# Designs tried in a protein design chat: VHH binders against Nucleolar MIF4G domain-containing protein 1 (NOM1). Part 24

Target 1, 198 residues: Nucleolar MIF4G domain-containing protein 1 (NOM1), of Homo sapiens (Human) (q5c9z4r362to559)
Amino acid sequence: KKHVKGLLNRLSEPNMASISGQLEELYMAHSRKDMNDTLTSALMGACVTASAMPSRLMMEHVLLVSILHHTVGIEVGAHFLEAVVRKFDAIYKYGSEGKECDNLFTVIAHLYNFHVVQSLLIFDILKKLIGTFTEKDIELILLMLKNVGFSLRKDDALSLKELITEAQTKASGAGSEFQDQTRIRFMLETMLALKNND
Key: E = the ipSAE of ESMFold2; O = the ipSAE of OpenDDE; V2 = 0.75 times the mean of E and O plus 0.25 times the DockQ between their complexes.

## First folded at step 17 (VHH; framework vhh_gefurulimab)

Design r2 (from q1 with T52W; at its last look DockQ between E and O 0.90; V2 from the best seeds 0.00; counts 0 for: SAP .684 > .668)
Fold by ESMFold2, look of step 17:
Structure r2 (fold): chain B 198 residues (1-198), chain A 119 residues (1-119)
Amino acid sequence: as target 1 above (198 residues)
Amino acid sequence: EVQLVESGGGLVKPGGSLRLSCAASGFTFSRYTMAWFRQAPGKEREFVSAIWYSGSTTYADSVEGRFTISRDNAKNSLYLQMNSLRAEDTAVYYCARGILYLRDAFDIWGQGTLVTVSS
């Protein structure tokens, strides 16, 4: 609905409480399915695009999801997460345009940091990237670890250690198949720093 | 078919102990957050404790230090060890499964087991 899109276009930190309150009112006045469909579509369209999005604006949009997830109901976060996962699967299978993948990963990082999703999602994604181990995969692993690595260690240090071991094994077998070994070395150094609480 | 079946409820005196069990089937138990909730007559269902896929635990303030949640992934079982029971702990206790990847969200519930704490 045009009203939901208008509210999202005006979203900022100072008016977060007002806009979330107006969305809560809309949830009470309309079917939750229709509201979830509308809100998710508008958020995905605003945040997961080929264009770079200012980090503060993206964070504010994802924070709104977290607020509504906790005030309206878990269906808000669940519906949005389903769209995010479907988009991840599509990008993983068919590729992406411009900054779309980076934006998606940043959305996922914010969902985790704002306590909408569990660390298991992050680990499942990272394991998949380590399994395919392309140069783009290495860049995405680094992007994710930069945003959530400390929190991952706090939440599940054992799974982080296992992930690092898998990455080390994969890196040792990667040899001459890579055009540039510098990113692999940086990834391993970043992971070791996280493991050692550095 | 996804199922959660609670057991171990009963009558105990104040200060006593009970151990609740929840048998899970129809899903990969180890990947899910599991929780206990309770509902006394005339009150809303309230959170008791949760255990994440990683083994990390969370407790409601009212039960911290007295209740211990645990899981056995090999047996697809969730447990709640309830010690130092009080009359206020009287309720139907429910086992719940978290929605995969989501925090604080539960989609599958057992039928409940009654715990009565009375003299």
Scores: ipSAE 0.489, ipTM 0.764, lowest interface PAE 1.6, mean pLDDT 86
Fold by OpenDDE, look of step 17:
Structure r2 (fold): chain B 198 residues (1-198), chain A 119 residues (1-119)
Amino acid sequence: as target 1 above (198 residues)
Amino acid sequence: EVQLVESGGGLVKPGGSLRLSCAASGFTFSRYTMAWFRQAPGKEREFVSAIWYSGSTTYADSVEGRFTISRDNAKNSLYLQMNSLRAEDTAVYYCARGILYLRDAFDIWGQGTLVTVSS
């Protein structure tokens, strides 16, 4: 545990190859289960913080996951994803005053960007948020679109179109529930811009 | 019960064509990436082609331009149209289901169908 944590603490772009190599060696020396648990725990501790994690640092951590996912095995990314989603559900349901939810969402975005997860996951998440359609949901939708919007458009334009339609429908019925409609408008505009601009 | 059943294999001459089918059951077919793999005698199983839930497709270099993967979600069926077949295409062909939400990962396999290309 200490060794893995130490490796993550030193993680940077220049030493990514070295660190990933060392982790691969650990996977060869230990059980996959133990390593998955240890690595996931360490990553969650590093990425899921009360404060917003620096973008570069977040990307490096998720990139590491992607590398190991492709070199060691799919269980690496799968275990991490499961932990991320579980934590997100918990935080989303019970609320958080910190940036844990945002960090988790950003992790998911980058898991998609680094080819660990499919666009389907992103769309399912976005559809769910559109379904509940709270102010927080809108913020998270915008956060996701900011990180992966163009990629979504590229990968699945049809699903994006359907998503927009659903969002528009929800927006049209939510006029009286929101004190400020600015964010809703901005969300819709963002979605439409993605749809129309490849 | 999740199940994949391949069909359409057989003997064909070089330059010939064959169409494989895979019948899926026990899951929401339209949500899953599907793929074809093949294993020749004495060789490792290799990727042939995949079709995403979105309809996007990818092919191994060795079959690009000759094979076409397609799907019919209404029929829960996956297809592989193989044209310009070569002796090196001889293999057992397997249908595979992608792991939901994960890329480049498969967890469910059919029993396979044998394709033999011989003069």
Scores: ipSAE 0.788, ipTM 0.886, lowest interface PAE 0.5, mean pLDDT 95
ESMFold2 (binder alone), look of step 17: mean pLDDT 90; pTM 0.906

Design r3 (from q1 with A35G E64K; at its last look DockQ between E and O 0.90; V2 from the best seeds 0.71)
Fold by ESMFold2, look of step 17:
Structure r3 (fold): chain B 198 residues (1-198), chain A 119 residues (1-119)
Amino acid sequence: as target 1 above (198 residues)
Amino acid sequence: EVQLVESGGGLVKPGGSLRLSCAASGFTFSRYTMGWFRQAPGKEREFVSAITYSGSTTYADSVKGRFTISRDNAKNSLYLQMNSLRAEDTAVYYCARGILYLRDAFDIWGQGTLVTVSS
């Protein structure tokens, strides 16, 4: 555990190959279950905090997951994803303060961009947020689209079109329930730009 | 009970065609990426083709232009149309279900159907 945490604390783009290689060696020397438990715990502790996390640092940690997912085995990504989704569901349901939810969202976006997860996960999350349509949900939709919108359109333009239609319908029906329409308008403008490749 | 059952294998001459089917049950078929893999005698199982929940397809280089993967979500069925068959295509062909949300990962396998390409 302490060796894995030490490697993660030193992680940076220039030493990514060295760190991933050392982790691969540890996977060869120890049980996969022990390594997956240890790695996931250390990554969650580093990436999922109440404080905002620097964008580059978050990306580097998730890139490491993608590398090991492809070099060691799919169980690396599967184990980490299960922990991320479980944590997100718990935090989202109970309305936590701080940046913990935003950090988890960013982790999920990077998992998609680094080819660990499918676009279906992103669409399922976005449809959930459109369904509940709170102020926080709108901010999370914008955060996700900022990170993955271009890739999402490339992967599944039809699902993106359907998502935009659902958002437009929800926004039209919710007009009397919101006091400030500015963020809703910005969300719709962002979605339209993505749909039209603008 | 999650189940994948392949059919349509058999003996065929080089240059011939064969259509494989996979009947799926016990899960929401339309939400999963589905794939075909094959294992020739004495070799490792290899990827043949996959089709995503949204209908996007990928193929191994060795089968591009000859094989076509398709799905029928209403019938919970996956298909592989194999044309211009060669001796190298001889293998047991497996239907596979992708792990939900994960890219390039499969967790459920059928028992396989044998395809023999021989003169």
Scores: ipSAE 0.485, ipTM 0.751, lowest interface PAE 1.6, mean pLDDT 85
Fold by OpenDDE, look of step 17:
Structure r3 (fold): chain B 198 residues (1-198), chain A 119 residues (1-119)
Amino acid sequence: as target 1 above (198 residues)
Amino acid sequence: EVQLVESGGGLVKPGGSLRLSCAASGFTFSRYTMGWFRQAPGKEREFVSAITYSGSTTYADSVKGRFTISRDNAKNSLYLQMNSLRAEDTAVYYCARGILYLRDAFDIWGQGTLVTVSS
């Protein structure tokens, strides 16, 4: 536990190869289950904080997951993803103080960017948020699109088009429920810009 | 019950063509990446081709330009068109379901169909 935490604390781009190699050695020396639990716990502690995690650091942590996912096995990424989604669900339902939700979304975005998860996951999440369509949902949608919008357009333009249609429908019926419609408009504009490759 | 059933295997001469089919049941087929794998006698199972839920395709270098993977979501079916077959293509071919939301991972397999390429 302490060893894994220590490795993550020293994580940077220049030492990524060294750290990933050391973690691989640990996976060889210990049970996969124990290592997955330990690594996931350490990553969650590092990435899911009340404060917004620096973007570079977040990317490095998720990149490490991606590397191990591809070198050690799919259980690494799968186990971490499960923890991330579970935590997000809990926070989304009950609320949290700080930027935990944003950090979790950013983690998911980068899991997609680093080829651990499929675009399907992103679309399912976005559809879910459009379904509930609160102010917080709009913020999270924008955050996701900021991080993966262009990639989504490339991977699945059809799903993006459908998503936009659904968002427009929700927006048209939500006028009286929002104090400020500026964010809704901005979201739609952002989505349309992605669709049209502007 | 999740099930994958391959068909279409058989004996074919070098240079010939064969079309494999995989019938899927027990899950929402359109949401999953599907793939083909093969295992030759005395060799390890190897990746042949995959098609994502959105229709993106990938191929092993050894089959590029000769094999074509496709899917029919309405029929819950996966296909592998094999052209210009070679002796080294002889193997049991397996249909596989990808793990939902994960890339490049498969966890459900059919029983396989034998393809023999021989003069």
Scores: ipSAE 0.813, ipTM 0.895, lowest interface PAE 0.5, mean pLDDT 95
ESMFold2 (binder alone), look of step 17: mean pLDDT 91; pTM 0.917

Design r4 (from q1 with L100F; at its last look DockQ between E and O 0.83; V2 from the best seeds 0.00; counts 0 for: SAP .678 > .668)
Fold by ESMFold2, look of step 17:
Structure r4 (fold): chain B 198 residues (1-198), chain A 119 residues (1-119)
Amino acid sequence: as target 1 above (198 residues)
Amino acid sequence: EVQLVESGGGLVKPGGSLRLSCAASGFTFSRYTMAWFRQAPGKEREFVSAITYSGSTTYADSVEGRFTISRDNAKNSLYLQMNSLRAEDTAVYYCARGIFYLRDAFDIWGQGTLVTVSS
């Protein structure tokens, strides 16, 4: 664990190939289960924190997962995804502190953009947020769409259109319960721009 | 118990057609990407075609234009319509289920159905 944590702490764009290579060597020297447990725990600890994380650093950590997923084996991505989904469920049910939820959403967006996960995961998350439709949910929807909206349109335009319809229905029914309608309007405008190929 | 059972294989002459079926059970079929692979004797298993949970399809270059993948979510069934069959299409054809949420990764396989193309 301590060696894996050290490698992650040194991670940067110039040394990505070296760090990934050293991790591949560790996978060859240790059990795949132990390595997956250790790597996932270290990555979650580094990326999903209450503090804001620099965008480039977050991307580099998730890119490493994508590299190892394709070079070592699909179990790397599957193991990490399982942890991410469990963390999402926990945050959704019990809440989170600081930027933990925002960081988790950014990790999920990068997993999708780096071709580790299907668009279905993104749509499932967005549907849950639209269902509860709190002010925080609206901000998280906007965060996700900022990161993956064009890719979603490309992958599954029909599901995106259905999602927008659900959001419009929720927005019309929730009009008098929000003090500030500006963010709801902006969310809907963002969604419509994506549907119409902004 | 998650199961995939292929059927519809057999002997057919070059230029002929076959329709393969894959009956799925034990999981929510409509939410998974499904695929066909094939393996000829002495060769590695190769990708043939896939269809996503949303209905998008992909095909290997060697079969595009001749094979059509489809799914019937109400019947939990995956299909492969194979037209203009050639000798090189002779193989055991496998139905595969994509790992949930993951791209291009498959975790459940059927036992296969033999397709033989000869005179």
Scores: ipSAE 0.448, ipTM 0.728, lowest interface PAE 1.9, mean pLDDT 86
Fold by OpenDDE, look of step 17:
Formats: C-alpha cells, sequence, structure tokens
Structure r4 (fold): chain B 198 residues (1-198), chain A 119 residues (1-119)
C-alpha cells in the first residue's frame, strides 16, 4: 500500500513508463485482487478530494489506469470504475462536498478519453442528469461536455442528437423553476454546437 | 440465462462466401457491443470484427474489405458476412458480448462454429 501510494505521488508524464512498469511488476508478484484494491484505494484518495485536482495531474492518474487496464487486464479499469461510480452515487444523493463530484466526473471523462470506458456510459450519465435536471445537474452536464463533447460527437452522433432532444424537452418545461435560465441556454447551445460541428 | 449461440459454419471453397449468425438471449442485446473472434488450429484466438451498440464497426486488418459485421436488435442477432474466403480464414468462429461500459473487453462467449476453407 505504501509502495503504491509512493509511486502515485511521483507520477508524471516523464516517469509514466517507469511507474507503470513497476506497478505491473507488483501485479505479477501479488494477487490481482489485492493489487486492484490497493491501487483503486490509492487512486481514489489522490483523485477524489475536496479541492479541485489540477487537470494535468488528473489526466496523468487516469492515463496510468488506462495503461494498466490495457497491459495488466480489464479488471484494473473495471475495479476503479466501480469505485468511482459508487462514490459518485453516494455524493450525488447526499449532497456535494467541495469539488469531489467535479473530480469524479472529470475522472469518468478521462476514462472515456483514454479508451477505458465506452461512450454509452457517458450518455447514460448525461441522460440521468437531464432526467433530474437541477442546477447542479446542468453544471455537471456542462463539465462533461467540456471534456468529452467532441469525442462523443465523433463516436455516436445519433445518441448525441437524442440527448439534445431530451434536454430541449426538459428545458422547455423548466420554466420558472430556475433562478438563472442563462446556464440552461448555454448548455443547449453547447450541445447544439457539438451536434453541428465535426 | 445469458447465452450466445453461433451458426452458419461449414465447408467452403476458396473465394466462396459464408454468413455466420449469433443468437443472443438473456440480456438487453441492443445495449451491448458485440464481436466475432476466431481460433485456428494451433493458434491463439484472434479478434475479427466488432460492432458497437450504436452500430460503429471495426475489423482486423486481415479481414477488412472482405468481412462485414452487422446486427439486428429486434432479433437479438449478430451476423458476419464473409466474402472472398481464404484458406487462412479456416477457424472456429466465436460470438462474444462486450463488457458493459468497458472498451475492448468481452465476457460472454458462444460455443463457436467451424469454418473450413479448402479446395
Amino acid sequence: as target 1 above (198 residues)
Amino acid sequence: EVQLVESGGGLVKPGGSLRLSCAASGFTFSRYTMAWFRQAPGKEREFVSAITYSGSTTYADSVEGRFTISRDNAKNSLYLQMNSLRAEDTAVYYCARGIFYLRDAFDIWGQGTLVTVSS
């Protein structure tokens, strides 16, 4: 545990290959279950904090997961994803603490960007948020689109179109429930811009 | 019970065509990426083709332009149209279900169907 944490603390682009190699050696020396638990715990501790994690650092951590997912096995990414989703559900239900929710969303976004998860996950998340359609949901939708919008357009234009339709329907019914309609408009404009641009 | 059942394999001459089918049951077929793999005698199982839930397709270099993967969600069926078959295409062909939300991962497999290309 201490060793894994130490490796993550030194994580950077220049030493990514070295660190991933060392982790692979650990996976060879220990049970995959134990390593998955240890690595996931360390990653969650590093990435899911009350303060916003620097974008570059977040990308490096998720990139590491992607590398191990492809070199060690799919259980690495699956185990981490499960933890991320579980944590998100907990935070979403009981209220957001600091920037933890944002960090979790950013993690998911990069898991998609680095080819660990399918676009289906992203769309399911976005649909869920559109379904509840609170101010916080709008913020999270915008955050996700900022990080993966263009990729979604490339991977699944049809699903994006359907998502937009659903969002428009919800927006039309939101009426006076929102203090600030500007963010809803901005969200729709962002979605439409993605739809119309390659 | 989640199940995949392949069919359509057989003996075909070089240059011939064959269409494989995979019948899926026990899960929401339309939400899953599906794929075809093959294993030749004495060789490792190799990726042939995949089709995502949204219909995007990918092919191994060795079959690109000759094979076509498709799906019918209403029938819970996956297909592989194989044209211009070659001796090196001889293998047991397997249908596979992608792991939900994960990329390039498969967890459910059929029993396989044998394709033999011989003069």
Scores: ipSAE 0.387, ipTM 0.722, lowest interface PAE 1.2, mean pLDDT 93
ESMFold2 (binder alone), look of step 17: mean pLDDT 89; pTM 0.904

Design r5 (from q1 with A35S E64K; at its last look DockQ between E and O 0.88; V2 from the best seeds 0.53)
Fold by OpenDDE, look of step 17:
Structure r5 (fold): chain B 198 residues (1-198), chain A 119 residues (1-119)
Amino acid sequence: as target 1 above (198 residues)
Amino acid sequence: EVQLVESGGGLVKPGGSLRLSCAASGFTFSRYTMSWFRQAPGKEREFVSAITYSGSTTYADSVKGRFTISRDNAKNSLYLQMNSLRAEDTAVYYCARGILYLRDAFDIWGQGTLVTVSS
């Protein structure tokens, strides 16, 4: 545990290869279950903080997951993803004053960007948020689209179109319930811009 | 019980055509990426083609332009239309289900169907 945490604390682009190699050696020396638990715990501690994690640092951590996912095995990414989703559900339901939710969403976005997860996960998350359609949901939708919108358009234009239709329907019925309708409009405009641009 | 069952394999002459089918059961077929793999005698299993839940398709370079993957969600079925078959296409063909939400990973496999291309 201490060793893994130490490796993550030193994580940077220049030493990514070295760190990933060392982690691979640990996976060879220990049980997959123990290593997955240890690595996931360390990553969650590093990435899910009350303050917003620097973008570059977040990308490096998720990139490491991607590397290990592809070199060690799919259980690495799967185990981490499960923890991320579980934590998100908990925070989303009970609320958080910090940036934990944003950090978790960013993690998911980069898991998609680095080819660990498929677009279906992103669409399912976005559909869920559109379903509840709160102010916080709109913020999270915008955050996700900012990070993966163009990629979604490239991977699955049809699903994006369907998502937009659903969002428009919700927006048309919720206008009087929001203090600030500008964010809803911005969200729809963002979605439409993605749809119309290759 | 999650299950995949391939069919449609057989003997065909070079230049001929064959259509493989894969019947899926025990899961929500429409939510999964499905794929075809093949394993020739003495060789490793190799990717042939995949189709996402939304209908996007990809092919190995060796089969591009000759093979077509498709699906019928109402019938829980995956298909592989193979045209212009070659001797090197001889293999056991496997249907596979993608792992939900993970990219380029498969967890369920059929027993396979043998395709033999010979003059």
Scores: ipSAE 0.323, ipTM 0.703, lowest interface PAE 0.9, mean pLDDT 93
Fold by ESMFold2, look of step 17:
Structure r5 (fold): chain B 198 residues (1-198), chain A 119 residues (1-119)
Amino acid sequence: as target 1 above (198 residues)
Amino acid sequence: EVQLVESGGGLVKPGGSLRLSCAASGFTFSRYTMSWFRQAPGKEREFVSAITYSGSTTYADSVKGRFTISRDNAKNSLYLQMNSLRAEDTAVYYCARGILYLRDAFDIWGQGTLVTVSS
């Protein structure tokens, strides 16, 4: 357990192959369940904190998941994804302190960009946020679109168009609930740029 | 209970065509990536084709241009149209359901349907 945490603490792009190789060896020496539990716990502890995590460091940790998902087995990604979704659901229901929710969204975005998860997950999350349409939801939508918007268009332009239409409809009715309409307008402008490939 | 049941296999002549079907039950079919795999006796199971929840398709190089995957969400059915069949296409063909949200991972398999291509 402490060996896995030590490896993660040293992780960077230059040593990614060495770290992933050592983890692969640990997977061969221990049960898959024990390794998945240990790795996921260590990654969640490193990536999902109340404080901001440097964008590059976050990307490197999620890239490691993608590498092991493809070299060790799909259970690596499945186990990690389940933990991420469970944590997101809890934080979303009960609120977040600082950057925890934003960090989780960034992890999910990286899982998508590194080909661990399908666009369906991203669309399901965005549809939920558009449905509740709070000020926090708008900021999370913007965060996600910043990270994955063009990739979503490449994968499923039709679903993206439908999402944008739903957002436009919600925005047309959302005047009195918001203190600042500027972020709603910016969200819609961002979505329009994605639809038009701008 | 989640089930996938393939049908449509049989004997066909080289150059012929065959249409495989996979009937799905016990889950919301439209939300899942679906795939066809095949396995000749004594060989490893190999990927043939997949179609995502959104309709995007992928094909193995060996079948591209000859096979067409499709789905009918209203009938909870997956199809594989196989044209210009060759002896190398002889195999048991399996329908597979993708794990929700994961790419390139499958958790439910059918029993398979045999396709034999020979004169």
Scores: ipSAE 0.501, ipTM 0.758, lowest interface PAE 1.5, mean pLDDT 86
ESMFold2 (binder alone), look of step 17: mean pLDDT 91; pTM 0.921

Design r6 (from q1 with T58R E64K; at its last look DockQ between E and O 0.09; V2 from the best seeds 0.00; counts 0 for: pae O 10.8 > 2, SAP .712 > .668, placed apart)
Fold by ESMFold2, look of step 17:
Structure r6 (fold): chain B 198 residues (1-198), chain A 119 residues (1-119)
Amino acid sequence: as target 1 above (198 residues)
Amino acid sequence: EVQLVESGGGLVKPGGSLRLSCAASGFTFSRYTMAWFRQAPGKEREFVSAITYSGSTRYADSVKGRFTISRDNAKNSLYLQMNSLRAEDTAVYYCARGILYLRDAFDIWGQGTLVTVSS
């Protein structure tokens, strides 16, 4: 437990291969369940917190998950994803304070960009946010599109077009609910720019 | 209960064709990536083909151009059309369900259907 946290605290791009190798050795020496529990707990504690996390550091932690997912086995990614989904459900149901939600979205974006998860997860999340359409939801949509929009267009341009249509419909129906429509307009402009290769 | 049941295997001469089917039940079929794997005697199970929830397909190099994967979401069914069969295609063929949201990970397997290609 302390060894895994120590490795994560030292993680950086230059030592990624060394750290991932040491974790692979631990997986060979201990039960996979114990290692998955320990690694997931440490990663969630480091990455999904109320405080802001440097973008590069967050990316490095999620890249480690992708490396181990491919070198150790798919159960690494599956165990971590289960924790992420449960945390998302909790945050959405009970709310959260601080940067926890933003950090969670960044983790999810990196899981997608590093090929641990499919685009379906991203589209399901975005569709849910469009459905509730609060001011916080608009900001989270923009955060996600900033991180994965190019990749989504490459992977499934048709689903992106459908998402834009849903957003346009929701925006037209919600025109009187917001004091200032500027963020809605910016969201739609961002989506159209992604569709039009901007 | 989540189930995958393969059918359509059999004995065929080299150059022949077979169509495999996989009937799925107990889950929302349309949201899952589905795949075919095969295992020849004494060898490890190997990837043959996959089709994503959105319809994108992937093939192992050894079968590309000869095999075609397809799905019918209304019938909860996965198919593999195998043409120009060769002796090295002899194996037990398995239907597999991808883990929701994960790439390249499969958690539910059928019992398999035997395909034998011989003169």
Scores: ipSAE 0.438, ipTM 0.723, lowest interface PAE 1.8, mean pLDDT 85
Fold by OpenDDE, look of step 17:
Structure r6 (fold): chain B 198 residues (1-198), chain A 119 residues (1-119)
Amino acid sequence: as target 1 above (198 residues)
Amino acid sequence: EVQLVESGGGLVKPGGSLRLSCAASGFTFSRYTMAWFRQAPGKEREFVSAITYSGSTRYADSVKGRFTISRDNAKNSLYLQMNSLRAEDTAVYYCARGILYLRDAFDIWGQGTLVTVSS
């Protein structure tokens, strides 16, 4: 555990290959279950903080996960993703705590960007948020679209169209429930802009 | 208390049909992805089918075209229609609740119902 944490603390783009190699050796020396637990715990501690994590640093951590996902096995990414989603559920249910939700969503976005998760997961998340359609949901939708919108358009334009239709339907019925209608409009405009551009 | 209870398992001949049910309680059923898994004797538990809160479905390759997953949110129920059953479909079938936004992760499981396909 201490060793893994130390490796993550020294993580940077120039030493990514070295760090990932060392972690791979640990996976060979230990059970995958133990390593997944240890690595996920360390990553959660590093990435899910009350303060906004620097974008570069976040990308490096998720890139590391992607590397191990592809070199060690798909269970590495899956295990980490599960922890991320569980943490999000807990925070989402009981209210926002600092920037933890944002960090979690950013992690998910980059997991998609680095091919650990497929576009289907992202669409499922977005559809879910559209389903509940609170102000917080709108904020999170916008955050996700900011990070992966163009990629989603590229990967699955049809799903994006369907998503927009659902969003428009929800928006049409939400007129008096929101303090600020501007963000809803901005969300729809953002979605439409993505749809119309490839 | 969050709970899932499967039913509908039994003995069926090859080529036959069976419909499994899963009754959910203790949570807002309509907000969750639900899934079916199965575990044959001496084998690992494997994914069978899933349905999202919005009705999107997916199936394992081994059951595509034969099994149909559905849900009734008003009844807090999940279903698995199994047609053209084969001996290799013999297993304990489990209902599972998906983690929010995550398709392949599940946190609540039923006790399982046994399906035996034999001539």
Scores: ipSAE 0.006, ipTM 0.249, lowest interface PAE 10.8, mean pLDDT 90
ESMFold2 (binder alone), look of step 17: mean pLDDT 92; pTM 0.931

